# VHH binders against GTPase activating protein homolog 4 (mgp4): the designs that were tried, part 29

Target 1, 192 residues: GTPase activating protein homolog 4 (mgp4), of Dictyostelium discoideum (Social amoeba) (q54qf4r322to513)
Amino acid sequence: IPIEEIMFKQKSKFPNLDIPYILVLLVNLIKKLDNGMGMKTEGIFRIPGHTSEVNALKKLINEQGEYQFPPDLYSIHPIASLLKLWLREMPQPLIPNYVYDKSLECQSIEEFIVFFKFLPASNQKIITYLAGFLNELVQPDNVVTSKMNLDNVAMVFAPSFLRCDSQDMILANVDREKTLVKLIIEGYLKLS
Key: E = the ipSAE of ESMFold2; O = the ipSAE of OpenDDE; V2 = 0.75 times the mean of E and O plus 0.25 times the DockQ between their complexes.

## First folded at step 17 (VHH; framework vhh_8cml_1)

Design d7 (from l7 with T104E; at its last look DockQ between E and O 0.81; V2 from the best seeds 0.00; counts 0 for: pae O 2.3 > 2)
Fold by OpenDDE, look of step 17:
Structure d7 (fold): chain B 192 residues (1-192), chain A 122 residues (1-122)
Amino acid sequence: as target 1 above (192 residues)
Amino acid sequence: EVQLVESGGGLVQPGGSLRLSCAASGFTFSDWAMGWFRQAPGQEREFVAYITWDSGETDYSDSAKGRFTISRDNAKNTVYLQMNSLKPEDTGVYFCAASRDYYEEGDFYDYWGQGTQVTVSS
């Protein structure tokens, strides 16, 4: 579902929310689960939830009129998996394909900011929100137990930010994508 | 050059076992999740199993659960699929695939092998 359609549909329930509610929901679940220790979960976003659980959660979200999840219904990993899956299942990646190459040319957060301003408003908001969450995730007090440092997080989230449409360039761009995502995560405060 | 080369396929009787291997080269193997897919004649390619890059976590399709085991040896750049209690419906071409993440969706896998034929028949 396109971002615009998502936003349009949720206006009735969340008129003041300028990002997809599902993203906020999943992020908040991660933060609240395990007595607020969800972000400290070892291997978060790297250890997958079982597909059955992820699918069940996805179904619940799609069928439920009100997005309400009991905090103890699912463990961190299915929720985390669903977050990434949701990002990758969008018709367009957060960084749209038409500017994929241009995005990878950014070698600093300053350059990215210039680039970033040309993205659709919804993309900017989602990227900023996600980057902020990921920045929090990679803080030392979380990483000490989660073992998911900036490099790891950037690696696992790169496909959620970008999609390389060229088969021949996928491998060549892997590190570039990771580097870009690292810049975004580290420099998220400069995006807003 | 990225290469995924499957091996170990063949003809087996129902109830038999096969161990598939996929030798990977041309990329940092340990940075990629690996998956197995299969395609029966006239059918769409379907997910079988995946394994994460270094955590070793796995998941399977419903049909594979309890019978198949995916594993990997990063030192050998190889992913395996141990298939036990094979059934005729398991017949198909089995593909090895690589992804930077773990999914049941083949569309999210970046590299594919040429496949190895598995035939389960009496």
Scores: ipSAE 0.224, ipTM 0.606, lowest interface PAE 2.3, mean pLDDT 90
Fold by ESMFold2, look of step 17:
Structure d7 (fold): chain B 192 residues (1-192), chain A 122 residues (1-122)
Amino acid sequence: as target 1 above (192 residues)
Amino acid sequence: EVQLVESGGGLVQPGGSLRLSCAASGFTFSDWAMGWFRQAPGQEREFVAYITWDSGETDYSDSAKGRFTISRDNAKNTVYLQMNSLKPEDTGVYFCAASRDYYEEGDFYDYWGQGTQVTVSS
């Protein structure tokens, strides 16, 4: 569903939250699980959660209206998979198609900001929030155990940030999409 | 330029086995997740299995779990689907697909093969 509709529907429950609550919930679960060591999970965001568990979590979120998961009952992988999937399923990508080509030309975060600041406020805040989380995820203390460095994370998250509309350009743009996501993660402080 | 070519389909009796192959070319195979999907006449395409990049982590639809095995050989640029204990409900066209990530949703896969027919009939 569109970001604007999500923010409208959640306003009564979370009037001070300016990004979708599901993102905050999933990120907080990742950070809290395994005695606070969830971000050190080997292969996080690369190893899939079991399909049945991901689907069960998705169904629970859609049906219950309450986003209260018991942390001790869920492994990291289904939660990580669901975070990527939720972003992928949005009708429009976080970086909208109308700036896709311009985004891939960026060689610095300053170049990205030129159009980023004119995106809808929700897009800006979600991108900034995720970039901050991913920046923390790729810190050396986490990577030594998770084996998921900046390059790995940018690769697997690119489809969650961007969507190529041109079949002819998908292969040509793989490395460019990864490079852009790396810029965003490393430069996230400049986005806010 | 990207090509996915399925083979190994055919007619088999219930309880039988088939091994599907999907030969890939035109991209760096080990950087892509691969999936198998199937479609019966008059039905929507449905997820069967996926396998991740070079790590080879797999998962399956409920109907495939325990009977089907997806595997990949990155040296041969090939994905396989071993199908055992076949049932008439498994009849359909089987497609392999490639994506940058793992998905059950077929619309998220970038490249598709032409499909190979599997018919399970007495």
Scores: ipSAE 0.567, ipTM 0.800, lowest interface PAE 2.0, mean pLDDT 87
ESMFold2 (binder alone), look of step 17: mean pLDDT 83; pTM 0.843

Design d8 (from l7 with S30D; at its last look DockQ between E and O 0.82; V2 from the best seeds 0.64)
Fold by OpenDDE, look of step 17:
Structure d8 (fold): chain B 192 residues (1-192), chain A 122 residues (1-122)
Amino acid sequence: as target 1 above (192 residues)
Amino acid sequence: EVQLVESGGGLVQPGGSLRLSCAASGFTFDDWAMGWFRQAPGQEREFVAYITWDSGETDYSDSAKGRFTISRDNAKNTVYLQMNSLKPEDTGVYFCAASRDYYTEGDFYDYWGQGTQVTVSS
């Protein structure tokens, strides 16, 4: 479902929410789980939740249609997996394909900011929100136990931000994508 | 050039075992999740198993659970699928796939092998 359609539909239930509620839900679950220690989970976003759990969670969220969720219902990894999966399943990546190449030309957060302002408003908001969450995730007090530093997080989230449509360029762009995501995560405060 | 080459397929009797191998080249194996898929005649390709990056976590389709084991040798850039207690319904072409993340959806995988035939028959 396109972001615009998602946002349109949720206006009835969440008129003041300017990003998809599912993203907020999943991020909040991660933050609340394990007595607030969810972001400290070792291997978060690298260790997958089992598909059965992820699917069960997905179904539950879809059926409930609200982001009042019991925090102890699921472990971190299924929730984390669902977050990435949701991003991957969107019709368009956060950085739309039509500007994929242009995005990779950004070598600094300053350059990215210029680029960023031309993205659709919804994309900007989601990217900013996600980048903020990921920035928090890679803070030392979390990384010491999660072992998911900026480089690791950027690596695992690159596919959630970007999609390379050229098979010939996928490998060549892996490091570039990671580098870009690192810039975004580190510089998220400059996006807002 | 990225290449995935499957091997180890063949004819086996029900209850038998096979070990499939997928040799990967042209990319840093450590940074990629690997998956096995299969396609039976006249059916759509279906997920079998995946293994993540350096942590090596795995997951399986319901059909594969308890019988199949996916593993990887990063030093050899090879992913394996140990298939035990094979059944006729396991017959199909088995494909190795690589992606930057772990998926059960084949459409999300970036690279594919040509496949290896597995036939389980009496």
Scores: ipSAE 0.687, ipTM 0.855, lowest interface PAE 0.8, mean pLDDT 92
Fold by ESMFold2, look of step 18:
Structure d8 (fold): chain B 192 residues (1-192), chain A 122 residues (1-122)
Amino acid sequence: as target 1 above (192 residues)
Amino acid sequence: EVQLVESGGGLVQPGGSLRLSCAASGFTFDDWAMGWFRQAPGQEREFVAYITWDSGETDYSDSAKGRFTISRDNAKNTVYLQMNSLKPEDTGVYFCAASRDYYTEGDFYDYWGQGTQVTVSS
């Protein structure tokens, strides 16, 4: 479903939240689980959660409308997998296709900001929120244990931010997409 | 040019085994997740298994778990599917696919082979 529809539907339960609640829920679970050590999980966002567990979480959300996850029954990897998957499944990517080529031309966060501020407000808020989370994730204190540095995180998150519609450019744009995501993560303070 | 070429399909009796191969070229094989999907006549394409980068983590559909094993040989740019205890419902065209991340949803895979036919019949 479109971001705007999600925000409309959640308004009655979360009137002051300006991004989809599921994103806040999943990010907070990652930070809180494993006695606050979730962001230090080795291979986080790279090692898949078991498909059965990811599917069980999706059932709680999609078929039953449940956003209440048992905190002691789910491991970090299914939650991390679901976060990436939820972003990937949106009808439009976070960086909309109509600015895809222009976004890949950016060599700095300042160049990205030129058009970022004209994106739909929901896209801006979600990108800013995720960039802040990912910036925290790649702090050296986390990376020493997780083994997921900025380059690794940008690589696995690129499909969650961007969607190449040109089949013949997919391979050529892999490194460009990774570079853009790195710029966004490193420059997150300038997005607000 | 990205190319995925499946082989090893054929006709086999119920309870038998087959080993599928998928030779990959045109991209940095080690950096891509690989998957196997199948499509029976009149049915939607369905997920069978994936394997993450560099002999990484694997997962399987419920119907494949315990009977099928996905593996990869990065030196040969090849992904395999060992299929044991085959059943008539395993009949279909088997496709290998490549994606930048691990998925069970086929629509998220970027490159596809042409498929190899597997028929399980008496």
Scores: ipSAE 0.648, ipTM 0.849, lowest interface PAE 1.6, mean pLDDT 88
ESMFold2, look of step 17: ipSAE 0.648; ipTM 0.845
ESMFold2 (binder alone), look of step 17: mean pLDDT 83; pTM 0.832
ESMFold2 (binder alone), look of step 18: mean pLDDT 83; pTM 0.831
OpenDDE, look of step 18: ipSAE 0.516; ipTM 0.773

## First folded at step 18 (VHH; framework vhh_8cml_1)

Design e1 (from d8 with D54S S55G; at its last look DockQ between E and O 0.75; V2 from the best seeds 0.00; counts 0 for: pae E 2.8 > 2)
Fold by ESMFold2, look of step 18:
Structure e1 (fold): chain B 192 residues (1-192), chain A 122 residues (1-122)
Amino acid sequence: as target 1 above (192 residues)
Amino acid sequence: EVQLVESGGGLVQPGGSLRLSCAASGFTFDDWAMGWFRQAPGQEREFVAYITWSGGETDYSDSAKGRFTISRDNAKNTVYLQMNSLKPEDTGVYFCAASRDYYTEGDFYDYWGQGTQVTVSS
């Protein structure tokens, strides 16, 4: 489903929310679960949630007008997997294809901002929100337990931010995509 | 050049077993999650199993659980699918695929093998 359609459909229920509610819901669940220690979960975003649990969560979201998750679906790994998957399944990636090549040339967050400011407003707000969350995730007090440092997080999130259209270039661009995502996470304060 | 080459398919009777292999080259195998998908004639490709980069985590479609086992040998750049208790419904072309993350959706896999035919019939 396109971002614009999601924002249109949620406007009556959440008129003041500038990003898809599902992102806020999943991020808040991650922060609250496990007695507030969800972001310290070992292997978060790297260890998959069981496919049946992720599919059940997707079904609940697709079939309900209001997002309510049963307690038995609140384990960290399915929620983390769903967040990545939801972003991956969007018709267009967060960093649209028309800036893909230019984005991979960035050596600093300032270079990224040159074209970031011209992206659709929803893309800008979602990227900024996720970058802030991921920056918090990779702070030392979380990493000592989760074992998910900036490099690890950027690696697993690159497919959620970017989409290479050329099979010939996918391998060549893996490290460059990871590097860009690291820049975005580290520089998130400059995005706003 | 990236290559994924499947082997081990064939004709078996219901209840039989096959072991599929997929030899990978042209990329750093250890950095990629691997999946197996299958496609029956006239049907859409469907997810069978995936395995993460290190082989530490696996998952299966409902139809494969308990009968199929995915594994990988990173020293040999090879992923395997052990298929036991085969049924006629398992007939199809089996493909291995590589992605930078784990997925059940085939559209998200970057590299595909040519496929190997599995036929389960009397």
Scores: ipSAE 0.438, ipTM 0.749, lowest interface PAE 2.8, mean pLDDT 87
Fold by OpenDDE, look of step 18:
Structure e1 (fold): chain B 192 residues (1-192), chain A 122 residues (1-122)
Amino acid sequence: as target 1 above (192 residues)
Amino acid sequence: EVQLVESGGGLVQPGGSLRLSCAASGFTFDDWAMGWFRQAPGQEREFVAYITWSGGETDYSDSAKGRFTISRDNAKNTVYLQMNSLKPEDTGVYFCAASRDYYTEGDFYDYWGQGTQVTVSS
């Protein structure tokens, strides 16, 4: 589902929310689960939820709506998996393909901002929100137990931000994508 | 150059077993999740199993669960699929795939092998 359609549908319930509610919901669940220790979960976003659980969550959201999430029924990993899955299932990546190459050439957040400012407003908001969440995730007090440092998080989230259209360039761009995502996570305050 | 080379396929009778191997090269193997997919004649390619980079986590399709076991040896850059209690409906080409993430969707895997034929028939 396109971001614009998602935003249109949620307008009636969340008229002042400028990002998809599902993103906010999943992020907040991660933050609140396990007595607020969810972000400290070892291997968060790298240890996958079981497919059956992720699919069950997805189905529940699709059938009952994005507003009736039962947090007590699921652990961190299925929720984390669903977040990444939701990002990857969007018709377009957060960083659209038309700026993919230019984005990978960026050596600083300042260079990236030049392209970032021309992205659709929804993309900008989602990227900024997600980057802020990931920035919090990679703080030392979380990493000490989660073991998910900036490099690890950038690695696992790169496919959620970017999509390489060239099969031949996938491997060559792996480190470049990771580097870009690291810049975005570290420099998210400069995006707005 | 990234290469994934499957082996171990063949003809077996129902109830038999096969062990597939996938030798990987051209990338940092232990940074990638590995998966097995299969495609039966006239059918869409479907997920069978995946294993995380360290081998710590695995998951299976409903059809594979309880019968198939995915494992990996990072020292050998190889991922395996032990298939027990094989059924005729397991017949198809089995593909090894690599991904930076852990999904059941083939579209999210970046690299694929050419596949190895598995035929289960009496």
Scores: ipSAE 0.386, ipTM 0.712, lowest interface PAE 1.7, mean pLDDT 91
ESMFold2 (binder alone), look of step 18: mean pLDDT 82; pTM 0.821

Design e2 (from d8 with D54N; at its last look DockQ between E and O 0.66; V2 from the best seeds 0.00; counts 0 for: pae O 3.3 > 2)
Fold by ESMFold2, look of step 18:
Structure e2 (fold): chain B 192 residues (1-192), chain A 122 residues (1-122)
Amino acid sequence: as target 1 above (192 residues)
Amino acid sequence: EVQLVESGGGLVQPGGSLRLSCAASGFTFDDWAMGWFRQAPGQEREFVAYITWNSGETDYSDSAKGRFTISRDNAKNTVYLQMNSLKPEDTGVYFCAASRDYYTEGDFYDYWGQGTQVTVSS
């Protein structure tokens, strides 16, 4: 469903939350699991959670509502997989299709900010939240154990931020999408 | 031009085995996740298996678990599906596909082969 509809439906339970609760839930689970060491998990966001576990987690969250805490019996990889999948399944990507080509022209976070400020408010807040989380994820004290540096994380998260809808440009834009995601992550403080 | 070319399909008796191959060209094979999907007449394509990038982690649909094995040979730019204990329900066109990430949802795959027919009948 569209972001605005998600925010409308969750407002009664989470009136002060300005991004979809499921994002906060999944990020918090990653940070809290393994005695607070979830962000140090080797291969996080690269190694898949088993499909059966991802589906079970998704079903549990849907049955208990997006606003309820799931059991703490799940491991990091299914949660990380579900975070990427949830973003991928949105009707529109975080960086909307109508600014796709212009976003790939950016060579700096300052150039990105020029049109970022005119995106829907919810897109701005979600992008800022994720960029902050991903910036934390790629800090050296996490990377030494996780082996997931900025380049790795930008590559696996690019499909979660952007969608190329031109078949003949998919290959040409792979590295450009990664580069854009890297500059958003490394420049996240300037977004908010 | 991206090409995915499946081979190894055919007619086999129930309980038999087939090994499908998918030769890939036109992209950096090691950087892409690969999947196998199948489609029976009048039905939607359904997920069979995926294998991640060079690291090669795999997963399977419930119907494929224990009978099918996906693998990749990055030196040959080729993905395989070993299918054992074949059943009439496995009949269909088998497609290989490539995507930027691992998915069970076919709509998220960027490139598709033309498919190879697998028929399991007595």
Scores: ipSAE 0.653, ipTM 0.846, lowest interface PAE 1.6, mean pLDDT 88
Fold by OpenDDE, look of step 18:
Structure e2 (fold): chain B 192 residues (1-192), chain A 122 residues (1-122)
Amino acid sequence: as target 1 above (192 residues)
Amino acid sequence: EVQLVESGGGLVQPGGSLRLSCAASGFTFDDWAMGWFRQAPGQEREFVAYITWNSGETDYSDSAKGRFTISRDNAKNTVYLQMNSLKPEDTGVYFCAASRDYYTEGDFYDYWGQGTQVTVSS
């Protein structure tokens, strides 16, 4: 479902929310689970949730809604998996393909911002929100136990931000994409 | 250049076993997750199993659980799918896939093999 459609539909329930609720929900669940230690979970976003659990979670969220969701029934990994899944299931990547090449040429967050500001508003907001969350995730107090440092997180989330259209260039662009995502995560405050 | 080459497919009777192999080149498993998918005639491609790069975590589709086992040999840069207790409904083309991350719901993998035919019939 396109971001615009998601935002349109959720206006009835969340008129003041300017990013997809599902993203907020999943991020908050991660933050709140395990007595607020969810982001400290070892291997978070690298250790996958079981497919059955992820599917069950997805169904539960879609059918029961946000107010009836029982977060205590699920571990971090299914929730984390669902977050990435949601990002990848969008018809367009957060960083649209038309700026893919340009984005990979960025050597600083400042260079990225030049065209970032021309992205759709929803994309800007989601990227900023997600980058902020990931920035928090890679803080030392979390990394010491999660072992998910900036490099690891950037590697894991690169496909959630960008999609390479060229099959031949996918491998070549792996490090470039990671580098870009690192810049975005580190420099998220400059995005707004 | 990344290449994935599947092998090991064939014709088997119900209850039989097959072991599929996927030889990967152009990358190492240290940074990539590997998956198996299959496509039955007239059906959409579906997830079967994956194995992650970091901890070697595995997961399976509901239909594969208890019967299939995905494994890898890093030295050979090969991923395997041991299929036991095969059923006619397991018939299809089996694809090997590689991803910088795991994706268990669909086929958002970065590289795909050409597939190997598996036919389960009496």
Scores: ipSAE 0.086, ipTM 0.575, lowest interface PAE 3.3, mean pLDDT 88
ESMFold2 (binder alone), look of step 18: mean pLDDT 82; pTM 0.827

Design e3 (from d8 with S55R; at its last look DockQ between E and O 0.70; V2 from the best seeds 0.59)
Fold by ESMFold2, look of step 18:
Structure e3 (fold): chain B 192 residues (1-192), chain A 122 residues (1-122)
Amino acid sequence: as target 1 above (192 residues)
Amino acid sequence: EVQLVESGGGLVQPGGSLRLSCAASGFTFDDWAMGWFRQAPGQEREFVAYITWDRGETDYSDSAKGRFTISRDNAKNTVYLQMNSLKPEDTGVYFCAASRDYYTEGDFYDYWGQGTQVTVSS
């Protein structure tokens, strides 16, 4: 489902929410679970949740709409897997294809902002929201236990931010995509 | 140039076993998730199993779970599918694939082999 269709459908129930509710729900679950220690989960975003659990969670969220998960009910790994998967399944990537090549040329967050400010408002808000969350995730107090440093997180999240449309460039751009995602996470305060 | 080359297919009777291999080259094998997919005649390609990066976490389709085992040998740049208790429904072309993350959706895999035929019949 396109972002704009999602935002239109959710408007009656969440008129003041400016990003897809599933993103806020999943991020909040990660922060609340395990007595508030979800971001310290070893291998978070790297270790897959079981496919059956990811599918069951996706079905529950789709059927209940406003369902809110209390802390301690669910494992972290299916929730983390679903967050990445949901972003990957969007028809268009968060960083749209028409700016893909230019985005990979960026050496600073200021260079990224040049075209970022002209993206659709939803894209800007989602990228900013995720960058802030991922910046918190990679703080030393979390990494000491999770073993997921900035480099690890940028690598596993790159497919959630970007899609290479040129088959011959996929391999060549792997490290460039990781570098861009690291830049966005480190510079998130400047995106708002 | 990325290449994935499957082997080990063939004709087998119901209840039999086969071991498929997929030799990979042209990329840093250890950094990629690998998957097996299959396609029966006239059907859409379907997920069978994936295995993650260097730590080898796995998952399976419902039809494969308990009968098939995916594994990888990073020293040989090879991924395997051990197929036991084969049924006629397992007949099809089996493809290995590589992706930067783990997926059950084949459209998210970047590189594909040419496939190896598995036929289960008496």
Scores: ipSAE 0.677, ipTM 0.852, lowest interface PAE 1.5, mean pLDDT 88
Fold by OpenDDE, look of step 18:
Structure e3 (fold): chain B 192 residues (1-192), chain A 122 residues (1-122)
Amino acid sequence: as target 1 above (192 residues)
Amino acid sequence: EVQLVESGGGLVQPGGSLRLSCAASGFTFDDWAMGWFRQAPGQEREFVAYITWDRGETDYSDSAKGRFTISRDNAKNTVYLQMNSLKPEDTGVYFCAASRDYYTEGDFYDYWGQGTQVTVSS
């Protein structure tokens, strides 16, 4: 489902929310689980949740909605996996393909902002929100136990931000994508 | 160039076993996940199993659980799928795939092999 359609449908339930509610839900679950220690979970976003659990969670959220969701029944990894899955299942990547090449040429967040400001409003908001969350995730007090530093997080989230259209270029662009995501995470405050 | 080459497929009787191999070349998948998928005639491609190279975390489809085992040999840059207690419904083309993401559901893998035919029949 396109982001615009998601947002349109969401207005009836969440008129004041300017990003997809599922993203907020999953992020908040991660933050609240394990007595607020969810972001400190070792290997968060790197260790995959079991497919069955992820699918069950996805189904539950889609069928029952966020108000009936029992967060205490799920561990961090399925929720984290679902977050990445949701981002990848969008029809278009957060960073649209038409700016993919130019984005990878960016050496600073300032250079990226030149392209960022021309993205659809929804993309800008989601990227900013996600980048802020990831920035929090890579703070030292979390990394000491999670072992998911900026480099690791950028690596695992690169496919959630970007999609390489050329299979031949995927390997060549891996490091470039990671570098870009690092810039976005570190410089998320400049996106606002 | 990254290449994935599957092998080990063939004809087997119900209850039999096969071991599939996927040899990767052109890249070291230290930070990647490897998966097995299969496609039966007239059906969509479906997930079978995946393994992460770094930690060796694994997961399986419901159909594969208890019967299939995915493993890796880092030295050989090869992933394996040991299939036991095979059933006719396991018949299909089995594909090896690689993903940059440690967890991928569906067809969001970056590299794919050509596939190897597995036929389970009496």
Scores: ipSAE 0.430, ipTM 0.733, lowest interface PAE 1.4, mean pLDDT 90
ESMFold2 (binder alone), look of step 18: mean pLDDT 82; pTM 0.821

